# Ledger of designs, part 15: VHH binders against UPF0284 protein YN1551_0030

Target 1, 347 residues: UPF0284 protein YN1551_0030, of Saccharolobus islandicus (c3nj62)
Amino acid sequence: MIKEYYGAETFILNKDFAYILVIGTTDVSLIPGLTIAGATPELTHFTPAADAEYVLLGKCKSINTIPVSPTGIPTPALLTRASLSFINPLKIVVNAGSRILPKIPYIDLQGEPGKDIRKQALSMEKVNNIMENSIKLGEELSNEYELIMIGESIPAGTTTAMATLLALGYDAMDKVSSASPDNPKELKRKVVEEALRNLPTDSLQRLAKVSDPVLLGVAGTSLGFKGKILLAGGTQMTAAAAIINEFDKNKLKDITIGTTKWIVEDKFADMLSLAKQVGVKVLASMLDLSISAYEGIRAYEKGYVKEGVGAGGSAIMALVRGVSNNTLVRKIDELYSELVGSNNLHI
Short names: E, the ipSAE of ESMFold2; O, the ipSAE of OpenDDE; V2, 0.75 times the mean of E and O plus 0.25 times the DockQ between their complexes.

## First folded at step 2 (VHH)

Design A24z (from A24, 16 letters changed; framework vhh_7z1x_3; at its last look DockQ between E and O 0.76; V2 from the best seeds 0.00; counts 0 for: pae E 5.7 > 2)
Fold by ESMFold2, look of step 2:
Structure A24z (fold): chain B 347 residues (1-347), chain A 123 residues (1-123)
Amino acid sequence: as target 1 above (347 residues)
Amino acid sequence: QVQLVETGGGLVQPGGSLRLSCTASGFTFSDYAMNWVRQAPGKGLEWLSGISYSGGSTSYADSVKGRFTISRDNAKNTLYLQMNSLQPDDTAVYFCARESGYWSDTYKPFDYWGQGTQVTVSS
């Protein structure tokens, strides 16, 4: 049910842990694609707040719709909530720089929303705030936990992850994933190539130019934490690991990325190559959603969404504790039914 | 290269019917949920209807429920919109769009669009 890469082991995960969800936004998500304009791009900025609210409350407060696409494909936060329901860890929301604040308690890193990486993502002042406050958070968590799991929610975060990895010298062009099954890469490549022009020599200044507040918050929390860390996410977490490695090479021995099979098996990306280059261990949930009663859930098997909000890592945490695939899918279906049934509209 | 080509638009009297088609190429059509969206002159985009990758689930905007029917033929890589009881307010360019899923990076819920087909409802 769990596949291990590069020496990753599961026995370190069967401990009490805190779930840390780092949220933020980047103006990269506002860059128009090939699509015809009309929908308000700013609505994407609600995703981190809605995800955080759903994981904690089982409902969203920051959006007036349910977190399900028009054809029934749900947010990965639904998978996270289902998996964590069997464990009930402490859940902490960390605002690294979100334009829309969730209507729940959160820890503020005193960062800012990421700007367009083609110009400058973050001021050095805000980078320093994020790093100092997230390192302190990691240090504080060390007093209570030997293990933490860190997830992320940031629209366009794979684009900033690619820029981050390239800016740190990794072979990352076209290797990050997308929520689309095809992973249409052309806009992503163009944006990143422009962002990489005339990079400063200093690593932290490079990150200020092209990264995002969430990657910095994940990296800083990890740098401060003295125990074992599961970075719960996809290719964005290889970028977080690269940042961690840049500032403390010995830290990666305590870090494992926990992801989904849809990330590891994605033929339009290469997460394992990125992990190998960075030197970080990987675990992949092999959770099989094909047995779900709902087509919207089964769509994940087709490569929709793939990962987010700690879905893979959360499934891994449940699986190592003996929760079966059938039990996880039954809970996922239950939560999905609750979401679509609460709307109760005739289609 | 992903391509979506709409056909079947035209001029129709109020109360009339049209059937739009959207032929897909350059991707595995049966792996994707598909949608119809329209744009009236000088207005923004309005989502109308969506259909799951298998065709097993459909959804409709309130403005078209009971009048429009979405369907697909995965063997022919074709999406359809049957439009009945057309009114002047239905005058627009109609696009088929491929769904990329909610919460997607850098893409709106629809990542590829056709060039559109004009539907004009007038006396």
Scores: ipSAE 0.166, ipTM 0.650, lowest interface PAE 5.7, mean pLDDT 87
Fold by OpenDDE, look of step 2:
Structure A24z (fold): chain B 347 residues (1-347), chain A 123 residues (1-123)
Amino acid sequence: as target 1 above (347 residues)
Amino acid sequence: QVQLVETGGGLVQPGGSLRLSCTASGFTFSDYAMNWVRQAPGKGLEWLSGISYSGGSTSYADSVKGRFTISRDNAKNTLYLQMNSLQPDDTAVYFCARESGYWSDTYKPFDYWGQGTQVTVSS
């Protein structure tokens, strides 16, 4: 139930590993879409903290609502938590730059929230902090683990990923994924085009201008880690891989992206072509949620959410360890029922 | 391009009923959950009701539960809101909104909105 791309067949997955969730925010999430006046994007500031809390605790502390849409579509953290429940790895939350800090133990990279990439996302000082500290974290993890899986949670991360890829010279325009069935390509394109104006010549300065703290945190952690790395995500992790490749041209041999079938099958994105450009291998979980008892979960099959919080990678880790699709879905359903039942949601 | 057009608004007396419609175009309507949201004068946006892509699941705000009913006809690309027992406090502009999901890449629940239809409840 796993598809392999670009030579990922040899990637070792059946080892003890640590789950690293890198969280942060970017003010790109505050850019209005086709919304009416009065709508606030404030929820985006809480999402990373909420995701981290849910993965560790099974509940959110930073927000007073459940991590489910009004019509019952859950956060991908639910998939992550379900999958990891069969393995119970060490889980570490890493704050790269969040406006809202999670109410759980976390490692701080001494970064900052990303700002609007149309201006300047990060100061060079904070970029250096993120990279230096994340590299150190990776090095320390190498003392105990031969394999780590890194997930991410950052709203609007696909937009900053696209900007990052383009800034590094890749053909990434209109190729990044979204959590909607339809990708808001036009809005992303406009934002990114403006962000890419007057780019500095130095690669690190380019990243400071158009990237986000999470991509840098993921990249730094990977650069410091000496063993194998599963980057759990889609186009965002592809961008992270691109950053890694910029700093170490030989590092990607130890890195594979673990994602979902919904990402690789997304007709409005081209994650695989991006991965090919970057030169990173890809594994896709073929997790089938169509058999779920809950419509909100089945919505994933319709193109909602698709990835996040290391959901695809987590599913892969469970599947290679012998957990069946049916067993995974049952666990997902169980956790979902607990989540919605406690709040009397009629979904 | 994605378009949502609300109709059916108007003036109604307290206790009256209205049925709003939202016609969708420019996307596969049956693939998306849809919602009704309203904005009263001087107030913020208020979510009222949501319906899953298939229509199999519905949800309601406490303020309208028991009075409003959301439905959809995917064959007609149309979303409906049956509003009964209307009250003066229901006076607002009503919008249909396409759901992107709580955990979309922008982490906003809605990505496209109609222009809205005015509902006025007055004696």
Scores: ipSAE 0.034, ipTM 0.382, lowest interface PAE 3.6, mean pLDDT 89
ESMFold2 (binder alone), look of step 2: mean pLDDT 87; pTM 0.873

## First folded at step 4 (VHH)

Design s01 (framework vhh_7z1x_3)
Fold by ESMFold2-Fast, scan of step 4:
Parts: structure tokens; sequence; C-alpha cells
Structure s01 (fold): chain B 347 residues (1-347), chain A 121 residues (1-121)
């Protein structure tokens, strides 16, 4: 149960692949009202490191708590770990610019955390480092694999994605998703509108002003890789595809976005319109979590979280290999039960 | 338009009880997790309690566990906080907030105006 859009085809995915998780942080996440309330600002900085640790180890080492919301809604890393448990691909963590480093092996792109996009997100030196080193990584992976899947973890990443799409000339205002069942657009719009004032004319300089290290790392890895690529994510991956297209207009023929039905069906965003404008193919996992025993898992069906850490693409990879919806949900419930039981949370 | 309106604040003696209510309008209340947050004089915001969209799951800050109970009535679009064994350090403005994020990236997209609770003899 996979839906194909804009010429996407599932048969190319039944190959060995490496899972690449690009992590980073941005100070956009510190703007009041966008990504933090009730949690400390420091916990937001730990999210990419904790997500990477959970995917690789089944536990977090960089935080003192478990990766669930106060109401029991888990990180999408849980869905990713469940899906990949049926495949066990090589997993590579790539640090594009995380404020907190994960306590597991990672490849460092020599970037930096993104700053406030209303002024300047990244120095040109760090943009050049991220692009050069990620392109080299993609070239190296081309020697071992014909297919890679690239996911991401970056808080507030949909705000930088919208700014990036707009800076590259796409009709993207109010079309990106959020972790909310609806999309509270007003603050995000205001931040992005201010970021877009006084844009440089050069594309790379525009990206340095308004983008983030993860989008650049995803784009660079993709540009260097010679095989087929599944960009595992939602509206953020349309921004990554737009960057790729800016630097190589023929590259998108080898790229497909793998996402969730919750992103594609989000009535408060328009991911498919963004993908169509960019010219990128889309696959959507029709994974049905309504059968889960746990309300925190069923919250995804209400439009919470929706995507992240490559959850949709990972589900697609499992489904293509014959793993059923019922089998996937059973594994998700198993991992969730283990996770929640460790924190005395009654779900 | 989304609106959250808190009522039930007031003056109570130490050891007393108070019940706060938050009435929601402008969205499908039963689709959202809800939270209570407070701000004491001279301090920052402190998260107190959360409740899932169905009311099947609840969570509490250590400072209020065993004393406060969160509940909801989805038919009435109302969130409640039952506060027992109140202490002077519970004096704060109490806010109802709608949950929009997840885990450490949790953010509250809509807040009520707040209701003042004063615990004093």
Amino acid sequence: as target 1 above (347 residues)
Amino acid sequence: QVQLVETGGGLVQPGGSLRLSCTASGFTFSDYAMNWVRQAPGKGLEWLSGISYSGGSTSYADSVKGRFTISRDNAKNTLYLQMNSLQPDDTAVYFCARESGYWSDTYFDYWGQGTQVTVSS
C-alpha cells in the first residue's frame, strides 16, 4: 500500500541500500512560539542526537528522558527503527551542524548549527564545507550502493524549508507541513517574510542566508551520489530537491521523495503542489496506525508529527519487501511498549 | 478562530482545593492533546500536566504529582485541572495550552489568557 505520484515507481527500491541520517540544529527553533513550550530550549538542541541514537541503538544516550511528548506521542524515529528492523541496512549518521553531538559514530561535514535566518543562517565558509564534504560522501557511497535513502532530523526544519523554497523562486508560502494536526502559519510566515528581505542575487549566497545545514547536507550527498536516491521525508525534502535542481537540472530523474500519507493528505499544507513545481517524483506510504493498541501511536492518524527521521521512506522500504501493515504496526507497538514502560507513563 | 478561555482561579488557603476549567472553541477539541502550564511571580513558565486527545493518557510534573488531576470532557469542549493540597508556592497564573508538537520539539500553538491562583492565609 504505496501511492505513486508524478511518475514514481516502487520497483527500483527492491535493492540493497544504505540509510543515511543527516542531523543538525537551527536557531529558528529558539524563536518563541515556533518549536518550544514547556520543554527547555536545551532539549530542542538534543533532538537530532537523540533521534540518531534511538534509530541505531533503540535507546537515547544524550537525554535523561525517553523521546515521547508529555502526552505519550513518540518521535518518528520509533517508526523508522520499526521499519528498518525488517531490513537491517547499513546506517550512517551524518552531522551537518548539530549543536549537540550524538554518542555514536558519525561522519562530520564540518558545518555549524544554523543561525537566525532573519539575519544570516550560515557563513559561506561553512556552506562550502557542508557542500564539498557531502558531495564527497555521495561519491564514496556510489562505489558501494546503487540506491541510498536519506532522512533528516532538525527541529523547526519546515520553517527553513519554506524560506529556502521561496528564496529559490517557488510558490511555497503556507504550503509546508508542521508537527501539529493543523498548521499554525502566522508566526512561521512572519519569520520567513523577514528572512526574505534583502536577499542576495547568487543562489548559494541565498541558501547561506535562509537555509539550514541539513538541507545543504542532503542536497550535497544527493548531488555526489550516482545511483538512485529516496529522499525520506515530507515538505522539507521538496526544499532539498529544489536545491539539487538548482545545481543540476538533470539530477531529479534519479530522485524520488518517500513520505507518509499524513503529509500528502495534510489539508493545511500542499506537499504535492511543491513536488510538482520542483519536478520531483513522490511515493507515499499508506501505513494505517489506527489499529495500534496505543493512543500515542494513533495520534499520527490525527496529524501529529506526520514525518521525520525518514519514517515514510523507511515504511515504503519495508512494504516493498513484503512486510504487511499489520506486521509493521505490531513491531511499532512492541517498541513503543518497551519505550513507555521504562518511564512509568500510563498510555 | 481558535479560543481558549480559563476560569476558576481565585484565592485559597494553604491545604485548600480549586478546580480550573478551560473552554475551547474554533477547532475540533477531541483531536488535540491539551496541557496546563503556570507562571509563578518572578519565574519562567513551568509545564504541569498533559492529557491525550481521548483522555486515555495523562502525565504530570513531579512538583504536582499526587496533588493535581487533569481531565477533559470532549462533549463539552472543556479541559479541567483539579488542584488539591495547595501550597503557597502554587501561587501563579495558570494557562491552558493546545499541544502542537512532539517530544522535546513540543510547542503550544494556542494559549488562553491565564487565570490567577493565589494561595495565602
Scores: ipSAE 0.167, ipTM 0.597, lowest interface PAE 4.5, mean pLDDT 88

Design s02 (framework vhh_7z1x_3)
Fold by ESMFold2-Fast, scan of step 4:
Structure s02 (fold): chain B 347 residues (1-347), chain A 121 residues (1-121)
Amino acid sequence: as target 1 above (347 residues)
Amino acid sequence: QVQLVETGGGLVQPGGSLRLSCTASGFTFSDYAMNWVRQAPGKGLEWLSGISYSGGSTSYADSVKGRFTISRDNAKNTLYLQMNSLQPDDTAVYFCARESGYWSDKYFDYWGQGTQVTVSS
């Protein structure tokens, strides 16, 4: 049910853990042609806040609609909530720089939303705030946990991940995933190529130019944490691992990426090559959603969404604790039914 | 190369009907949910209707529900929008769009060039 790569081992995950969700936004999501201009700018800004609210509460407070596409495909937060319902870990929401703040408790890293990476993503002041505060958070978590799982929610985060990997010297062009069954590769390539012109020599200054607040918050939390870490995500987490390795080359021995089969099997990306280059271990949930009663859920098997909000890592955590595929899919279907039924004011 | 080409637009009188078609190439059409979006002169984009990859699920904006019908023919790589009871305020450029699958990541990743629909006496 879980596939191991590059020396990853599932038995280390049979411990109590905290779920850390790092949220943020980036103006890369507003670039015409990379994301579709004028379609839903407001929803893009609300996505991280709404995802965090859904994971904690089972409902969104920051939006007046449900987090489901027009054709019924739900946010990956639904998969995360289903998986974590069997465990009930401590859940901590961490704001690295979101345009919209969630209406739930959160820790603020005192960052800012990312700007256009072709100019400058973040000021050095805000980069320093994110890194110092997230490192401190990791240190504090070390007093209570031997294991944490860190997930993310940031629209257009695969573009900043690709730029980050390339800025740090990895062969990453066209290797990151997207929410589509395939990839808008040519536009991402052009944006990233422009962003990479005239890079500073200092690593932190390079990250300030081309990265995003969530990648920095994930990396800082990981650098501060003394125990084992499951980075719950796909190609974006290879970028986070690359940042971690840039600042502490011995740290990756304590880090494993937990993702989905939809990411590792993505024909239009190459997550496993990125992980191998960075030197990070990978676990993939082999969760089979084809048995779902709902077409919107089965769309993940078609390569829609694939990952986000720590969906793969959360499924792995449930599976290693003995939750079966059938039990997990049943819970996913129950939460999906509740979500779409609430929009109809049913009963 | 992904291409979406809309046809079937034109001039129609109020109360009339038109059927728009969108021909897809460069990807496996049957793996993607598809949508129709319009833009009226001087206005922003308005989502109208969506259809799942199999055609088993459809959804509509309140402004067109009961008047427009979305359908698809996966064997022909073609998306359709049957438009009935057309009104002057349905005048717009109509775009077909491929769904990216995420509810807020500007969930359409490829768009056609659009086809003009004009409803006028």
Scores: ipSAE 0.495, ipTM 0.789, lowest interface PAE 2.5, mean pLDDT 89

Design s03 (framework vhh_7z1x_3)
Fold by ESMFold2-Fast, scan of step 4:
Structure s03 (fold): chain B 347 residues (1-347), chain A 121 residues (1-121)
Amino acid sequence: as target 1 above (347 residues)
Amino acid sequence: QVQLVETGGGLVQPGGSLRLSCTASGFTFSDYAMNWVRQAPGKGLEWLSGISYSGGSTSYADSVKGRFTISRDNAKNTLYLQMNSLQPDDTAVYFCARESGYWRDTYFDYWGQGTQVTVSS
């Protein structure tokens, strides 16, 4: 089952589509209070490349570890790969500004990794490169597809999303989700409050100060694309929609966010309020992982991870094509077992 | 108001055992993965062990694997670390920590004040 909000409709999604994964990094990811041995700032630099590799190949080439937490909770790329395995769309990886490049083919927007938003995230040269090249990509995709789904992989992206929404005038303080069950807001709030000082009046200059390359790449691709767009993600995609709306007030009629129930039901955030303020439609996958054989997968039901790599939108695409919850969870369990080893299979 | 309070530290002889406890309050303990981390004088933080929200999955650093056992009692909001075959190099302040995120953004958002473990003659 899929829940529809603000006029969203599922029938438009039963078409051929390309899956577009926009990857990048931001130095906001280097501001965490503490990193523990086994989870370092260096590991977060590899995350977008590793996620992209996992979606395309079923394994990571850029890291020597498997993409699971110390307690066995996997990257949302696992859910995306499982969902897309029933469809097998064309998959395009787009580098908006990642410090580590994936060991697979990708399109380069000629951006750069985002810097500390308390000072300045991106130069105007790199903002212009990302916007121009992503708009061109969207225009090119319009020749082959009536529908695209755009996902993202960027560590700390909810912090830059909150800053972006606030810089564009939305009531967004403390409304973005996080990967934890409770959303620790204090560090995000402090970073964002400092970032919002002395904002320029020009919208592109504001985005250059406080945004990130992935949000710009998602927005530009969307602005260039002439068909229907599913923005596969959570509160970060409300920020992308806000950027789109800033530059084209009529574009959101062709855009829907596809997310997870874990995002829309997050009591420590407010996804639906953000979407309503921006004027963007929302679909939520009601995928139930409680029936998984694996505790790491069931942790999503406890509010861990919730979204990323287009997991919710990908599940929606599988569900609208008749893939059942049970079938999808069985595939998730299969891929999880393969990733962590084959002990604990339960049939 | 989230609180984590460690107890059970102290002085032990090499080869001895200690059991550390961490009592949690101010949040739904059973919804969170928990970890043990230590810091010896002159060294950085060293992650030792983690346990899933239900207790069904555990992991250990190579330095303590086979000697330490992590466990939890969700009815009592308590995390444990059973420490066996203690060595002088195990001398450190031991912290319990609440896990936030996953492999890409794994970090610990709340820590106890720590409990001192000293292994010597």
Scores: ipSAE 0.054, ipTM 0.523, lowest interface PAE 5.4, mean pLDDT 87

Design s04 (framework vhh_7z1x_3)
Fold by ESMFold2-Fast, scan of step 4:
Structure s04 (fold): chain B 347 residues (1-347), chain A 121 residues (1-121)
Amino acid sequence: as target 1 above (347 residues)
Amino acid sequence: QVQLVETGGGLVQPGGSLRLSCTASGFTFSDYAMNWVRQAPGKGLEWLSGISYSGGSTSYADSVKGRFTISRDNAKNTLYLQMNSLQPDDTAVYFCARESGFWSDAYFDYWGQGTQVTVSS
């Protein structure tokens, strides 16, 4: 049910843990046609806040609609909530730089939303704030936990991830995933090529130019944390791992990426090549949604959405604790039916 | 068939006001969140403000918070940006944009042609 790559081991995950969700936004999401997802009548800037609210509450407070596409495909936050319902970990929302703040408690890293990476993503002041405060958060979490799982929610985050990997010297062009089955590469490539012109020599200054607040917040929290870390996400987490490795060459021995089979098997990306280059271990959830009663859920098997909000890592945590595929899909279907209106939301 | 057309730009003195309009056609306007984005000479795109499909939720960039107000009239298929206390650094081409999704890889699928705002004495 879980595939292991590059020395990854599931036995280390059978411990109490905190779920950390790092949220933010980037103006890269403003570039027409760059990112494609299921259409809903709400703003992309509300996505991180809505995802965080859904994981914690089972409903969104920052948007006036439900977090599903017009064709019924739900946010990956639904998969995360279903998986974590069998565990009930402490859930901590961390704001690295979101334009919309969630209407739930959160920890603020004193960052800012990312700007156009073709010019400058973040000021050095805000980069220093994010790194300093997230490292302190990781240090504080080390007093209570031997394991944390860190997820993310950031629109257009795969574009900044590709730019970050390339800026740090990795062979990453055209290797990141997208929420769409067919991953539109040409515009993403053009934006990233422009962003990579005239890079500073200093690593932190390079990240200030081309990265995003969420990647920095994930990396900083990881650098500060003294135990084992599951980075719950897809190709974006290879960029976070690359940042971690840039600042601490020995840290990746304590880090594993937990993702989905839909990311690892994505023919329009190359997750495993990125992980191998960076030197980070990978676990992939083999969760099979084809048995779902709902077409919107089965759409994940067709390559829609694939990952986000720590969906893959969360499924791995449930599977490691003995939750079966059938039990997990039944819970996903239960939450989905509540969300899309068979029970109390539609009538 | 989908069109967004901005109007209301022009030359204004510092401290002055302008109201931009964006008229939508070819789709059900009330089903979509809408945004205002600008591009100053020699700079990249800057998001300014967004409004939900119903108008019940709004958000603003720090650079315009307290000076600009986004609103919409769903019966008229029109989006507005009321701009007050204009400064020379507000000089830019202003675009309205339709939002088609809110997940990690969502995007603005239709943009207007833009309207020029020049703030100078």
Scores: ipSAE 0.063, ipTM 0.449, lowest interface PAE 4.7, mean pLDDT 87

